# Ledger of designs, part 2: VH-VL binders against q9p7v3

Target 1, 220 residues: q9p7v3
Amino acid sequence: MNKSIFIQLQDQIDKEHSIREKLTAEVDLLDEKLRVLQLLLANCEQNLENQEEILEALEIIKSKTRGLAELASNFPYYKYNGVWDRSIQKVVYLYLLASWTGRLDKSLRPTYSLLSLSEVGQILQVPVFPEESTFHLSIEQYLHAVLSLCSELARQSVNSVISGNYHIPFEALNTIQKVHSSFQVLSLKNDSLRRHFDGLKYDLKRSEDVVYDLRIHKLV

## First folded at step 1 (VH-VL)

Design A2 (framework fv_alirocumab)
Fold by ESMFold2-Fast, scan of step 1:
Formats: C-alpha cells, structure tokens, sequence
Structure A2 (fold): chain C 220 residues (1-220), chain A 118 residues (1-118), chain B 113 residues (1-113)
C-alpha cells in the first residue's frame, strides 16, 4: 500500500530470499539423489548387480526434476534459473551416461551414442525450446552435460582396461571424437561453456592414449 | 592378414558422381577408424576424409566438404566414399587407409584411379 | 590447419651412405601429457601405395629395417637412413595426426647417386 520506498524494497528482498530458499531446498534434495546415482554409475562395467538400484535412482531423479520444474514454474525462469542450472546439467549428464553404458533400462544394452536434447526432454517430461519463459532444459545445460560425459568416458576407459573390458575404450574414443568434431562448428556465446569445451581436447588425447596402449600390446 | 581393396574408380565428366568402395578383411572392421587419402598424378598425398569405427563421427578436408560423403557398412566390412559435383582437381588415385584409433595409418589399399575429364 | 614442410624436395645419395630428410610442422605436434609426438613417416615406391615406416616420431613399424630411424620433437623432425640400399629409392612423406585435418608434407624424392 502506502509504505516508504525503502520498506517496499525490503519486502521485495525478503520475498525473493524466501523464494530462493525454497528452490534451494528442493535442489538440495535433488543433489542428494544425483550423488547416489553418480556413485552407482562410476563403476557400472564392474557391477551389473546394481541395475535395480540404478533404475530406482533414475526414476527418483526424474520425479524430483519434475517436482522442481513445478515449483519453479511459479517464478520468473531467468531470474531464478541460476539456483538449479548446475543440478539440471548433472541430471542430463547422468541420463546421457546411463543411456551410453546400457543402464537406462532393464535391457542392459549400451547405446554408445548420445541422447538428443529433445530425447532427454521427452524422457524427463520437461520442455525444450519453449515459446515463453517457462522451466525447460536449455541448450547450454545439454552441451555442458555432453562435455561432462566425454570427461567421464575418458576416465572410465582407464578403469575398463583394469577390469579386462577392452571394448569400452574404443567406443569412448568414437563418442569423444564425434563430440569434438561437432563442437568445432559451433559459435559458442557462453564463457563457461567455452571454458568447458577447451578441456575436451585433453579428454580426447587421454582416450587416444588408452586405445594406443591397448593396440601396441595387441589386446585389441 | 589385413587386406584393403578399393574399387569404383573410373572416368567421369565434371559435375558427375562416383561411389568408391573399400573391402576390408583380416581385422575387426567396426573397431577401427577408416580414411580416404588421394594422390593426384605425380603429386603428394592429400587426406580426404575419416570415419570412426562406429560410423558416428566423420571429418572432411575443406576441399571436399559438402560434396563428398564417407560411410561404412559393418555387416559387409566395406568403406564407401560418395563423390558428388566432381571437379577436374579431384582427379587422383584414391587410397583406403586403416587408422589405429585416430592415429597413424598402418595399412593402405592399392588405390583406385578417378579421372575427371574437362 | 597444421602445415607440414619437408626438405629437401629431392636428394641423391650413394649406396651405403647416409640419407637425411627433414620435416617441419607449423605448430607443435607434441602432446605434453603423454610426451608423444603425433608424427609419422611413410615410404612410397613407384606404382605402390604408401607404407608406414615410423610412428610417434621415433618408433619403427614392425618389419621395417633398422637402418631407418626417426628423431625430433615438437616442430622439427628427421628421418634418417643410415646405409642406403637400392630398394630404398622412393618418395618419403611425413604426416601429423595431432589434429584434423590430417596433413602430409609435400614429399621428398630419394634416388641413388
């Protein structure tokens, strides 16, 4: 009503703080489940017995992501997206990893390929390319997730050799090379994404080193 | 014994198309990247294109981008190069080359000659 | 693109003498994390396809005679034939596989003096 300008500003500060606290609490719950799934997927080639736990974690993460989307839809997207941006990047990343490694469903069949942004949106039941300012999966979140996948595949290539799986390094190299080639034609406008992409050359070289070492020892 | 055998070369007029094939044997075809390298008569080696073992990644020399398409058929153990909008400067012997995981070319085919008449 | 430049364009060497071929890249092909140079050497005899001689700048391919050796790092590389034989008459190419597009040197023609 008829409050001084500073009292009105304090009311807006308090309201925004309350909204950020509510969103942060929901994000923290999602992050707990993301941590669990990440641990389950870290050594998935060594442990096929944990598939039921992985499927449960994927479903919980999907549910929590939709719950966050519903809560966030009550507030301006671009004002508050910084609260969940990192966590949603990780949701996309873990779904890409689960699909690539064959842990996304009961078939245990690796795809050795990338889910598209639209496919991830369909699986999570979250919009992509919205016509208005609504909760959605962004292009930047997807591209960060793809780059994170490449880093993880390069790391898992080393571990797969230790476990006697010589196929994974070749599929990882193929995926990383495809991503590297595709990113080279993009004009990236986001500084964070450009910095993340700069790291891809090291993942590519790491993956190449693993494959080379397998070839010179005639294991593949 | 690794063998790479190219076929499909011949005489074609400018603006025409040709499809080259490379039949591979003696190794696990789908596990290795494959390349096309060309050599104009009396000149040096020019890399044309690469394709990953899965076929999910391809790269091309700037001179052929938009005109050439590299592909592979794992069931037939065969690499292909579809060449469209051919130019006189595309005249060369085209070699198929096996790649050790995106590195050096350890085996090469005998080559197939493509002549684009002007 | 990485440009590969060889020198000389051609040379003539007597049987049993040393032949040296140089290759220079426009940027480093050394990957510091694994300390490997992404550089190979190929031999092409008249009417034949290229044959791999050396990879990783200095590693000799299986079946290649020990008179062939590779050296160098970063941007400057050398192929040496310690005691030239008649069958070594060929064109020699260096190649970088550090990044796409993969590029070759223009070639060095080696003939008997």
Amino acid sequence: as target 1 above (220 residues)
Amino acid sequence: EVQLVESGGGLVQPGGSLRLSCAASGFTFSSYAMNWVRQAPGKGLDWVSTISGSGGSTNYADSVKGRFIISRDSSKHTLYLQMNSLRAEDTAVYYCAKDLGYEYFDYWGRGTLVTVSS
Amino acid sequence: DIVMTQSPDSLAVSLGERATINCKSSQSVLYSSNNKNYLGWYQQKPGQPPNLLIYWASTRESGVPDRFSGSGSGTDFTLTISSLQAEDVAVYYCQQYYSTPYTFGQGTKLEIK
Scores: ipSAE 0.000, ipTM 0.417, lowest interface PAE 17.4, mean pLDDT 85

Design A3 (framework fv_alirocumab)
Fold by ESMFold2-Fast, scan of step 1:
Structure A3 (fold): chain C 220 residues (1-220), chain A 119 residues (1-119), chain B 113 residues (1-113)
Amino acid sequence: as target 1 above (220 residues)
Amino acid sequence: EVQLVESGGGLVQPGGSLRLSCAASGFTFSSYAMNWVRQAPGKGLDWVSTISGSGGSTNYADSVKGRFIISRDSSKHTLYLQMNSLRAEDTAVYYCAKEGYDSSYFDYWGRGTLVTVSS
Amino acid sequence: DIVMTQSPDSLAVSLGERATINCKSSQSVLYSSNNKNYLGWYQQKPGQPPNLLIYWASTRESGVPDRFSGSGSGTDFTLTISSLQAEDVAVYYCQQYYSTPYTFGQGTKLEIK
């Protein structure tokens, strides 16, 4: 005799719950390491004592991201991607920030430059344009990460002036301006991404104001 | 001095078409999203459409989707609204509105152009 | 769609007295990631286009008198005019710019008693 429809539905619910718990546990471990790296990158300083700690944190995050990718590849991407989406956005963001500040060990790009989605995928050894609905870095994750980078660069521009570093505001403005012009070409149909993009205009103005003040006071 | 000047309004029969223009000056036109907002006689403000600074993204109110087309010409510093299949309920003053420095609050508005859809 | 509801529909206040206009959104317009409320206030005088008074719920637009203030967060917002002047007679509108379609409240007509 077959199980009742409702018993079979309960079995599927239980299986899905078990999968979400396994994925959430792996995400929680990744999130712990992301928080550590974020604190280490709080200032756009190039010669801090914590360089070795930053490199170690980057490698751990890469390892944890790959572990999550391997686990997640066993399950339907669009059914479970909500479990890791924000954490993977943060992984991309922190790698973009580490690269921009010149903290990556083997960066092919110079300091103050933006890694492409493909370059991030290559560094993390995670697919970017999948042939199937499998674990990958999405365009949306990359775009959110780029916008987060711009917000952080605008914030650090203010702080860098306090510490006597007058070069960072100019590099930050250059990066934010390029991102802003690029985003204006895109047709954004995602409300979350569109709201995040709204913040870019604020970051651009804030960055412009910092540079303007430096030039008026002839500090550069 | 930021200025937005609408034109193209007038009397049109139901089912007809009309094209509105908004000439912009005093700011970097291509850096800001532009909007059309309408107001029926004695009624409140009703958002119609938006277009990004580059023209790459557009959105419309449900009441005008498929009938109205927003566009812009960066070389002429001009915003357009092509209105097709006009209905009596489209009768309103149409305002051109510029987005703010960092989001879609509207910091500058034109004086508006009246569109009357009637026989 | 996000529905914006203002109260009252009309208000009569004596010169020099405080005027308070309320605006409620059907869902939150607070974006948690940047902690900003996507809410603006506009003033419209007869025969004129709307004029921006407040953005980000509480930031006064340049040139707007300091008697105008905005407050609130999430779904409930207030525009306050601390000492009403004759030139403040107008219809006031709140607007959300959190998501498209962008929506306005129905308006509050402010008159002097």
Scores: ipSAE 0.000, ipTM 0.476, lowest interface PAE 15.3, mean pLDDT 86

Design A4 (framework fv_alirocumab)
Fold by ESMFold2-Fast, scan of step 1:
Structure A4 (fold): chain C 220 residues (1-220), chain A 120 residues (1-120), chain B 113 residues (1-113)
Amino acid sequence: as target 1 above (220 residues)
Amino acid sequence: EVQLVESGGGLVQPGGSLRLSCAASGFTFSSYAMNWVRQAPGKGLDWVSTISGSGGSTNYADSVKGRFIISRDSSKHTLYLQMNSLRAEDTAVYYCAKDISYGDYGMDVWGRGTLVTVSS
Amino acid sequence: DIVMTQSPDSLAVSLGERATINCKSSQSVLYSSNNKNYLGWYQQKPGQPPNLLIYWASTRESGVPDRFSGSGSGTDFTLTISSLQAEDVAVYYCQQYYSTPYTFGQGTKLEIK
């Protein structure tokens, strides 16, 4: 009896470990492609020639994310979510950035706006707001991605001025202000998300300073 | 192939309401700002409203502010125009048009239009 | 609001000849920060929706024939058709997208002489 119970527990541990290893392998493949796309998007003003590589990277990331979702949907979401949580945050972030900057298709037409959680889910072909046992994009993953976008927009705002593009700082400020105001009304129950949000005030200040400087010189 | 198909037009009495729909296909719907543009019989083009790709930003012509509501449903690839308190002056063919945001390129793809007639 | 005024209201041009349509904005549609004019040109044939021809005052939309060209800056803009063809019979509209509300010119009806 005593030995049988412990053998069952060991089998459970071994099974869970095997599942985590399989999920980690898929995440590692996804992370490799996320790194590539992040580098391609790091300076959009300087490298328009890489648009075909960006489109290819976006499709590969979408495919890898769907593959991870298919595998993960066979297992309890909250038990294994920690294996892919950061990587999925980065998937959402890079799609938000690509959409905002106009890199989602060959037209190079920026949206200067946020894709909603539901819109990202539709693009990636993964569910949002399902029952807790299935793979889905979480509210927390989306909010982390939005905050990461604001930090990147503030950075690109500075760089775009150096390149002579004064339109981006205005759109970046508008986006960051909207995000900042929206977060002020949220009651955050996640410590990681609260810490990430604390950084937003610096992105806002940086973006404001860029626009204020342009207005003083009447460049906008 | 990028395609926009409007529906929901028809005859409506003054003061009534009507909801227009625009079914989009062949492009990443959520990535593009959308517009409603109308044209009264024998008249020119008149911009009505725009909505950003995310739906977070909307703008309206002064003549329709407070009466019309633009919205979108990305899961259904559909744009909407809810028209309330309709007037005879709102009689027009209503076009759905794809635009990005802040009008960098203008409107590159248009539907065939749907006729709205406001009369008693 | 930015008012867009086209001239002439109607124009008759012989096949193969040059057609010129003018558009004037009540205030500048040149965005100094990126040096782009937020001005587009549309073609509308009877019973059809409008088609985008030119954006940013002078950039031709994909698939638009080389005979169509846009020029101008600030408040004065021109659409030129270098050699008129039968299929070019239409009403042409200029549009500013510098600020909302977006506004169109009243239209120029182009006919074959």
Scores: ipSAE 0.000, ipTM 0.404, lowest interface PAE 20.5, mean pLDDT 84

Design A5 (framework fv_alirocumab)
Fold by ESMFold2-Fast, scan of step 1:
Structure A5 (fold): chain C 220 residues (1-220), chain A 121 residues (1-121), chain B 113 residues (1-113)
Amino acid sequence: as target 1 above (220 residues)
Amino acid sequence: EVQLVESGGGLVQPGGSLRLSCAASGFTFSSYAMNWVRQAPGKGLDWVSTISGSGGSTNYADSVKGRFIISRDSSKHTLYLQMNSLRAEDTAVYYCAKDEYSSGWYYFDYWGRGTLVTVSS
Amino acid sequence: DIVMTQSPDSLAVSLGERATINCKSSQSVLYSSNNKNYLGWYQQKPGQPPNLLIYWASTRESGVPDRFSGSGSGTDFTLTISSLQAEDVAVYYCQQYYSTPYTFGQGTKLEIK
């Protein structure tokens, strides 16, 4: 075939690669702060002294998410969403975790409940349920984040017993049970989400075992 | 003890219709997704359809889509497969199979004994 | 669609010897987020319905003898019967439940030599 056609195709490949590199650079900056916040929240139940650092990290993450949204709005959503999908899932997850544990604001009052997709969108100032394919928080991202929260709550339940906090296992089990029941009613059409949901059974059993052991020993 | 018992199979002419039933017992019926899997004489296993525990979600193999309808009745603890516009290639033993969870997309832990459907002139 | 291919189509093994059945998927059935392989093995004896042997590629269903084991990850899987017994004569099927439509291998017929 015609060599000039291949030169045009190479130009288009180079342009798309340049766009992906720019988006990836913004995602990498966001990921750095997500790693910091994740470490801070992993040990938060015993340490209230790091609250100002957590609030600072949450605000930076919000700011960087908005910056990514503005950059991404210049390009086709479905063509490039794979570049940021995992990172945005983690943003939603960490905000859900901060809210559940009481670290979202200066009140230090746990919600022991889920922020809705709309509430997360309001906090992050990012659209939800758009009429057109603009940058937005997807239902799939939210549901993946909820499932990730359940896994983390099951992990923290085991650790909280060691520290003598018996409220966390009970509240975690309550949250995981509600999520499990709600997912069973959903008509899931996304294979990755269905497989992530498969892991919820193990989180549920882990949480049940912790609470069961506490009740048998009359600690709860 | 989980039990699944299929019924409704038989001989039917091409273009005809037949309704299969699967009576379930020994578990909370509405909490688990249910499946139909068929096996043509001397051939392997072929997944046909699935329905969620609530009945709100259904899926079909391309070969039966638009012709077969899966449904369930929680009060009767029964799974159904309405088969329309039957073809010779639909001839098979039809098994109902229980999924591990309500939403489906798991392995099949219990199977019925099967009911034979023969589509022939 | 994920295509499941078993080998061999038939196998004859003497009593007490090891039987090995292979299963290949056209794409990976390993989900990286939970590190699980969405693969199961079923046994079907003549005139009977299929019976679940192995799920998650290597987890043995309760009541299944320990001579049955599953191994592999991603696209290549193996079912092993360490010491064949007379009651093990059956057709064996692998199945992926990674994505719809659910697909089965064509089956491997195991017979006594």
Scores: ipSAE 0.000, ipTM 0.420, lowest interface PAE 18.7, mean pLDDT 85

Design A6 (framework fv_alirocumab)
Fold by ESMFold2-Fast, scan of step 1:
Structure A6 (fold): chain C 220 residues (1-220), chain A 121 residues (1-121), chain B 113 residues (1-113)
Amino acid sequence: as target 1 above (220 residues)
Amino acid sequence: EVQLVESGGGLVQPGGSLRLSCAASGFTFSSYAMNWVRQAPGKGLDWVSTISGSGGSTNYADSVKGRFIISRDSSKHTLYLQMNSLRAEDTAVYYCAKGPYDFWSGYFDYWGRGTLVTVSS
Amino acid sequence: DIVMTQSPDSLAVSLGERATINCKSSQSVLYSSNNKNYLGWYQQKPGQPPNLLIYWASTRESGVPDRFSGSGSGTDFTLTISSLQAEDVAVYYCQQYYSTPYTFGQGTKLEIK
């Protein structure tokens, strides 16, 4: 009377649940370090005292991303990538932010520009543009990270003015304008990216307003 | 002042075709995503289709996929909806609606007055 | 598809009184990366097209009176009219634009008591 079919379905559910729990546990550990790094980068307006802590967090995040990649390689990529997709977007975002602000290495030299997807892949030692469904950094993850960077740069522009740093708002606007122009050329077939891109207009306007106010008061 | 004016509605038999137009003015037409939203008599709002500012990206409600085609002509500042294989359940007032950005964000800041499409034999 | 459910289906409120309309989505419309709720509210008066009142759950559209406010996050949203005026008689719709297909609530008819 088909009772065995339901037992088989329960066994499959249990196996998939076990895999998701293992992946989720690794993601949770990564997320803790991502939260730490985000706070360090958000509260650090060229605070040189926490640079060693930032470098340590970046290395731990790189290591844990590599560990997640190794674990994930044992399971179907497209079935489970939803478990880590958001966290990997944040890994890419924080590396972009660290590079832009000059926190990626001991030089403390801001780039005021974007690391490419290939450059991020090289730094994290994770594949990009694979021929097969292996663990990799996706174009979508990179684009989400770039949009997250723009939102954070718009926020930091306001804080930079308060702290007397009038150069940051100018560089932030330049970056956001370039991203906005680039996205206009892209054919976006992903609902998640279209939603995220919707926020970019707000970030651009906010950043424009900050720079406009500084120009009117002759602060830049 | 943004103005959207729909036309092309009318009575059509099941299985027939009809082409709706929406004449846009008062804004830079090619810089905004455009949408069609319909409303059956006495019923609520039902999103039909969207097209990006450039026309390069389109999307459709499952109920109209394969039957309706959204398009735009930037030189004429006009949005179109080609409706094929019409069914009784397609009977509705069809509104032209503007998105706030080049890409379809999905909220609609301006609407036309609508054009009635009646599918009946 | 994300299903939008409004409550109540209809309500009658006296002039000057507060009107509250609720909207629930079958899944979250909060996008954590930008912390935005992909939720809008529309007003449709008899014989007229819909008019945008609120977007991003709580941002009032230009030209919309201060008495209209939106609140909520994730799956539960509220449209509040703090002091009802005669011109507010309409059907109100919530809409999610988190994912396609974009979906609307069934509508709430607001009448004067």
Scores: ipSAE 0.000, ipTM 0.463, lowest interface PAE 14.6, mean pLDDT 86

Design A7 (framework fv_alirocumab)
Fold by ESMFold2-Fast, scan of step 1:
Structure A7 (fold): chain C 220 residues (1-220), chain A 122 residues (1-122), chain B 113 residues (1-113)
Amino acid sequence: as target 1 above (220 residues)
Amino acid sequence: EVQLVESGGGLVQPGGSLRLSCAASGFTFSSYAMNWVRQAPGKGLDWVSTISGSGGSTNYADSVKGRFIISRDSSKHTLYLQMNSLRAEDTAVYYCAKDSYGDYEGYYMDVWGRGTLVTVSS
Amino acid sequence: DIVMTQSPDSLAVSLGERATINCKSSQSVLYSSNNKNYLGWYQQKPGQPPNLLIYWASTRESGVPDRFSGSGSGTDFTLTISSLQAEDVAVYYCQQYYSTPYTFGQGTKLEIK
């Protein structure tokens, strides 16, 4: 028994909707844990006050990311990747921030350094450059995460001064300058990424303002 | 092309006041710190004051602190130096100079105006 | 305050020969976290405003001829003009931008021998 053409189309629509709902439910659970970690990392200063909570949140995020990857592996990657793209960008961003602030194992990278895309993939145990259309970390997700890191470092530089930490702004400026220089050699073909990169100029200026004010007042 | 044009200099009696202006063009004015640097006749360069791009931070040489006020108007793309209680030793050519702050490398003075002469004498 | 001292006060060099100007700061202008020396060199020709030549101790400003070079780190810096030309007659100033007050050296007058 064959279904009519319109019954077959409706069935396919319903199946795709069901898949999106299942993926969205997993993404929502991941997003809840991302919000928690973001609040815990709101201060760039390395201190041990909340270290256990940060490590716990990172492990939960890793676990939830792997659960999403497992679910997503059952479906066409490029058809459904829009469901998790923003959340995975945030996973990468928060791991970059946790590493930069010295919260992760320093055997991978020292404090105030930038994790590579391959290093993030190794930490999360997800592919980076697959030959097949499987769940993976994309170059675009990594680049968006790096730009988000720069915005957060510029913001936290202001807060670090308020708390009496005059070293953090210089490390932040160094990182933002390196990122800005590196992006200048890229040919950005993604409109979203290009617009995000346009914002980097303001993050650079904000970071420069903080460092300039510290030097003028002889605080460093 | 980046251009800085100073004005407002002239002859003034000791104890008098002058307001210098520096009209800026060819760059995003509010993104860069600005400086006043002076040079007495036959002498070297002497930094007077700086103001951050946002205007939120200012600093002065000890010799002018309490007498000079640096300010900026982003809508007019103009830097100012209000000089009060002028002394003979304030006689100098006053240069407006753009800090490289805002550039990727930052903090040196990359563009200078022609200068405006201030003469304080009785 | 950081005091900048240049040597010599004046220098006479023949056309085509090398000119060397020294600058010393009373304290280090090297910031360890970014590994940059907060030092610049300016050229001032008679009747003209200063012109930036070198920043970060050794980086040439765009449009500055390659015969100009800067070197040094920490407290001791040098400006070198490898093959002096007539247009290079000027007073040269070093400047620290490590901290306020920003300070200049007293200047070195370069003239043709």
Scores: ipSAE 0.000, ipTM 0.417, lowest interface PAE 17.3, mean pLDDT 84

Design A8 (framework fv_alirocumab)
Fold by ESMFold2-Fast, scan of step 1:
Structure A8 (fold): chain C 220 residues (1-220), chain A 123 residues (1-123), chain B 113 residues (1-113)
Amino acid sequence: as target 1 above (220 residues)
Amino acid sequence: EVQLVESGGGLVQPGGSLRLSCAASGFTFSSYAMNWVRQAPGKGLDWVSTISGSGGSTNYADSVKGRFIISRDSSKHTLYLQMNSLRAEDTAVYYCAKDLYYDSSGYEAFDIWGRGTLVTVSS
Amino acid sequence: DIVMTQSPDSLAVSLGERATINCKSSQSVLYSSNNKNYLGWYQQKPGQPPNLLIYWASTRESGVPDRFSGSGSGTDFTLTISSLQAEDVAVYYCQQYYSTPYTFGQGTKLEIK
């Protein structure tokens, strides 16, 4: 039986759709756990009441990320990386936030400092500099995560003042200023990343306003 | 990348009800207060309602108090406006709009707007 | 409620010339605790949603050309376009976000002479 070129192309389309559905299902499970961890990290308070839940959520996310990496390794990386790119950015972001707030049980950095891309890769047990075009953490994912961290730190600075914690705004401002200065040195060639970086000025301004208000009222 | 997409508009008779939705993407939805702003055909902008990032506080324009209910679902990244007891004067394009700064109880300019959804209240 | 009044209702300006739009609030929108005016300016082109130009009376939104500037404090505010371009034809709105209900001006229609 001769099959037309179009029937063969439909078979290929169906197979690629099946792969994308399989990857999407795994990403959906990861996203569910990311939502849980994000809620647990919603404030900069060192709250021991949810510490065990945070550590559990981090381990689940690490496990799910590695499972996604193993599944994805069976398919062309650059063809399917769009399925998980956003979710992996969020994995990196939440690990950066957990480390910055001092919530990681074993941290490679002191509280209020930024994990490097290599350190995140070591913690997650995922390649950063692959020898092949396999699943890995990208520079772009890390930079997006750092920018997301700055947005969250500026938000939590407002909330920490409301709760009477006047130290967090200073540490947040220091981190955001350093990130802002560092990004200006980079030659960004990615439109999405440049747009995300453009948003950093609002985080910096919000953070500055909080600190300046505290100094004016002599609360610090 | 940051996008707001409204849906749910349509033709409804006076006294009827309609529910609008606004699907948000590209930002941390739960960290921003959200707004509904309407614009009657050929008229200016008219603020309708706001809801805080947590959903814990809401405010309404006097013209819609008691008839409209703003709500949000953080898990679905969606803002809602339940419109009850609709009147001819509620006819407008309804825009979803995001506060500029995050976790505000409001009191911010609106930096991102959806394309709008048309609500027509007519017999 | 705070009433926002714009002037003029419509304005025709030649390409390359300066356009000035005024906005007055019925009460002060300056918040003493942070010394900020809770006033924004929006541009709306036909068939499009509004686009934020200026917030806190004088801070330009990212991506907005430097020919747009905002000034004023308290109750009297001005939006200035230093050198009008064809793409600037739109309706411009001021908005106070000092207190709820948030209110907009009636709009100023800007057209090319």
Scores: ipSAE 0.000, ipTM 0.403, lowest interface PAE 22.2, mean pLDDT 84

Design A9 (framework fv_alirocumab)
Fold by ESMFold2-Fast, scan of step 1:
Order: sequence, then structure tokens, then C-alpha cells
Structure A9 (fold): chain C 220 residues (1-220), chain A 118 residues (1-118), chain B 113 residues (1-113)
Amino acid sequence: as target 1 above (220 residues)
Amino acid sequence: EVQLVESGGGLVQPGGSLRLSCAASGFTFSDYAMNWVRQAPGKGLDWVSTISGSGDYTNYADSVKGRFIISRDSSKHTLYLQMNSLRAEDTAVYYCAKDWGSDYFDYWGRGTLVTVSS
Amino acid sequence: DIVMTQSPDSLAVSLGERATINCKSSQSVLYSSNNKNYLGWYQQKPGQPPNLLIYWASTRESGVPDRFSGSGSGTDFTLTISSLQAEDVAVYYCQQYYDTPLTFGQGTKLEIK
């Protein structure tokens, strides 16, 4: 074909590469803080003294998410979404976990429930739904985050029993059961989300087994 | 030190499926495009697929379009090749190759053998 | 598709002698805007993966001995080994990265006489 067309294509490839480089750099900074928060939340029931560090990490993550949204808003959302999709799923997940466990604010009051997609958007100060076809929190990102939460709650149920906390397994089971029931009525058209949902049955079973064990040993 | 380690190869019947993995270490995985290149026994090198560092852009050889899916997981530093509807002509050693930035390959894995035979 | 054709298919050279391998592309791989040839050379030793030798037709990869050199432009390219060593026994492949699909030559097998 025409040589000028190939020159234009190479220029476009170079420009897209530069944009991805800039977006990837911002995502890397966000991912660093996400790793810190995840570690702080890993043993949160056993360490209430790390609350100030958790609050600081949540605020930094919120700030960096808004910074990424600002940068990303200059470029087509659907073309570059893959650069930040997994990281934003993790942002949503960690905020859901912090809320459920009572680490979202200084009150230390667990919600034992899910923040809605709209509530997460309000907290992070980023749009939900594609109001202007720019950076937003997607339904798929939220659903992935909810599924990740269920896996973590199943794990924390086992750990809470080991540490002598018998209330957490019941709240976790209640949450996982509600999520499982809700997902069954959804028509999932995203293969990644469908595969993630397939794992939920194991989280449900694990959570049920913990509660069953507590009843058998008269700990409830 | 850059290392690429492929796994998942094996014997499969025509029409079957396999998923290959490539574990990467020693570089910032998400900054580089990754490739699958195959080599049939006693034959030359044959490019299969490319995926961009972000995972948003993929390209495929015509012979595998619609059957193979390249993907990556940045958190696990792992490249994948989902191979569906396998044919005898897909029999080859599959190499994972790191893209320097212009579609030439500065590092290669040791390869994993895929044999499609009844 | 850009078809890459190497010659010869096989070559036997005595130790210390010069080995020359040719590669021809069915269309130019020279990009006029940056004056670069989108052509690389790989070495594959028996039982090993390929190893990058040359990129941009003439730039030697780090760690590659200076006896290896690449030359040519447009459609005609040459890989030269100025003084063959025993460890150079391998199959050599040229690759174009000017356009997709990415394509390799059929390979040239280099053996000791």
C-alpha cells in the first residue's frame, strides 16, 4: 500500500505507546499503595492499632485514583481501560473490605455489608456509569471487587475462629450468601467475570463449613 | 536477570484445547509487549501472537485467528496462550519472547512442546 | 505478507574462515522517515531457544561477539561471521518487524567442514 498511510500508522503507534507509558507509570504508583493497604488489612482483626496507617493509606489511594482519572480523562476510555482496570478493581475491593470490617473511618464500626457502586464512586469522587464517556467506575469492576471480597471474607472466617472470634463467620456467611443469590439472577456476558463468579461456590462452601463446625462444637 | 519459563505443553488430540503459561521475572513486566513464537519439529520459527504491555492490543497470525487467545496477568508476571480447536499443524515448541519495544525479541524462554496427534 | 527468503539453506565453513548468510525481503523494510531497516538476526543452537544477534539490520546486541556483523538495506541483507568459531554452529534466522504479520526467514544451517 501507500507509504504515507504507513507513516501515519507508525506515528499513531508511537503516540499510543507514549500514552500507555504515562498511564502505566501512574498505575504503578497506585499499585504500590494498594499493596501497602492490602497488607495492613490482612490481619486487621488482630491489630486495631494500625487504624491510623489504614486511614492514611485509604486517603493516598483515593488521591492517586483521582489523579489517574484526571490523566486518563484526556484519552479514549475503552481504548486504554485495560491499563488501569485491574488496579481500579483492587481499589474498589479494598474500600469494600475496609467498610465491611469497620476500618473506613475512626469509629471502627463494621458495616458487615456492601457499599454500592454509587457509594464507592462518591467516596472516591469519581463518576460511575459513562456519563461523559471518560474515566468512570464500571459495573464489571464493582462485581469483580465484590467477588474478591467474598473470597477474603471466607479466609477471614477461618482466621477469626482461630483467634476466638465467633461472630465474624456468621456475618461473612450472610454476606457471601446474599452475593451468591444476587449473582445467580444476573446474566453475565463478560467471560472474565463469569470465571471469577465460578469461584464463589468454593468461598460459600468454605464459609458454610466454618459455621457448621462452630454449631457442632457448641461455640454458637 | 531476565527469565522466561514456559509451561503447559503436552499431548492433545485434534480439536482439543491447551493453555500455555510463561512466567516472567527480572524486568518490569507490564512495560513490555510479549510474544508467542512456535517452531514445528525440524522447521523454522513462526510468529503466533503479540500482546501489548497493557494487554489492550493483540495481534495474531492468520493461521491461529479465532482459535488462540493471548492474554497476560501483570500481578502474576505471567503471559498466557489459550489454544482451542487444535490441529495437527499446531504441533510445535512454543516459545515465550520478550519484545524490546519494536517487535524484535531480546529474550526467549526455553519453550514448551505441544503435540497434536491422535 | 512480507516473505523472508534466506540463502543458502545450509553452509559448511572451516574454523577461522568467513561465513556469509543472505536474507531477502519481498518488499522494502526500510522506513524512510527514520531511515531504519526493520530487520533482525537470531542464532539458534541445537536444543536451545533463539538468541538475538543483530537488530536494525546492523546494530549488534549487547554481549554478542564482534565477529558478528549485519549489513544491507531495503530488501537485501547479510549476516557475516568474520572468523568462524566452534560455538557458532547453529541455525540463523532473519526477521522483519516492519509490518504484521511478523515473519522469519526459513533459516540457514551453519556447520563446520
Scores: ipSAE 0.000, ipTM 0.385, lowest interface PAE 23.8, mean pLDDT 85

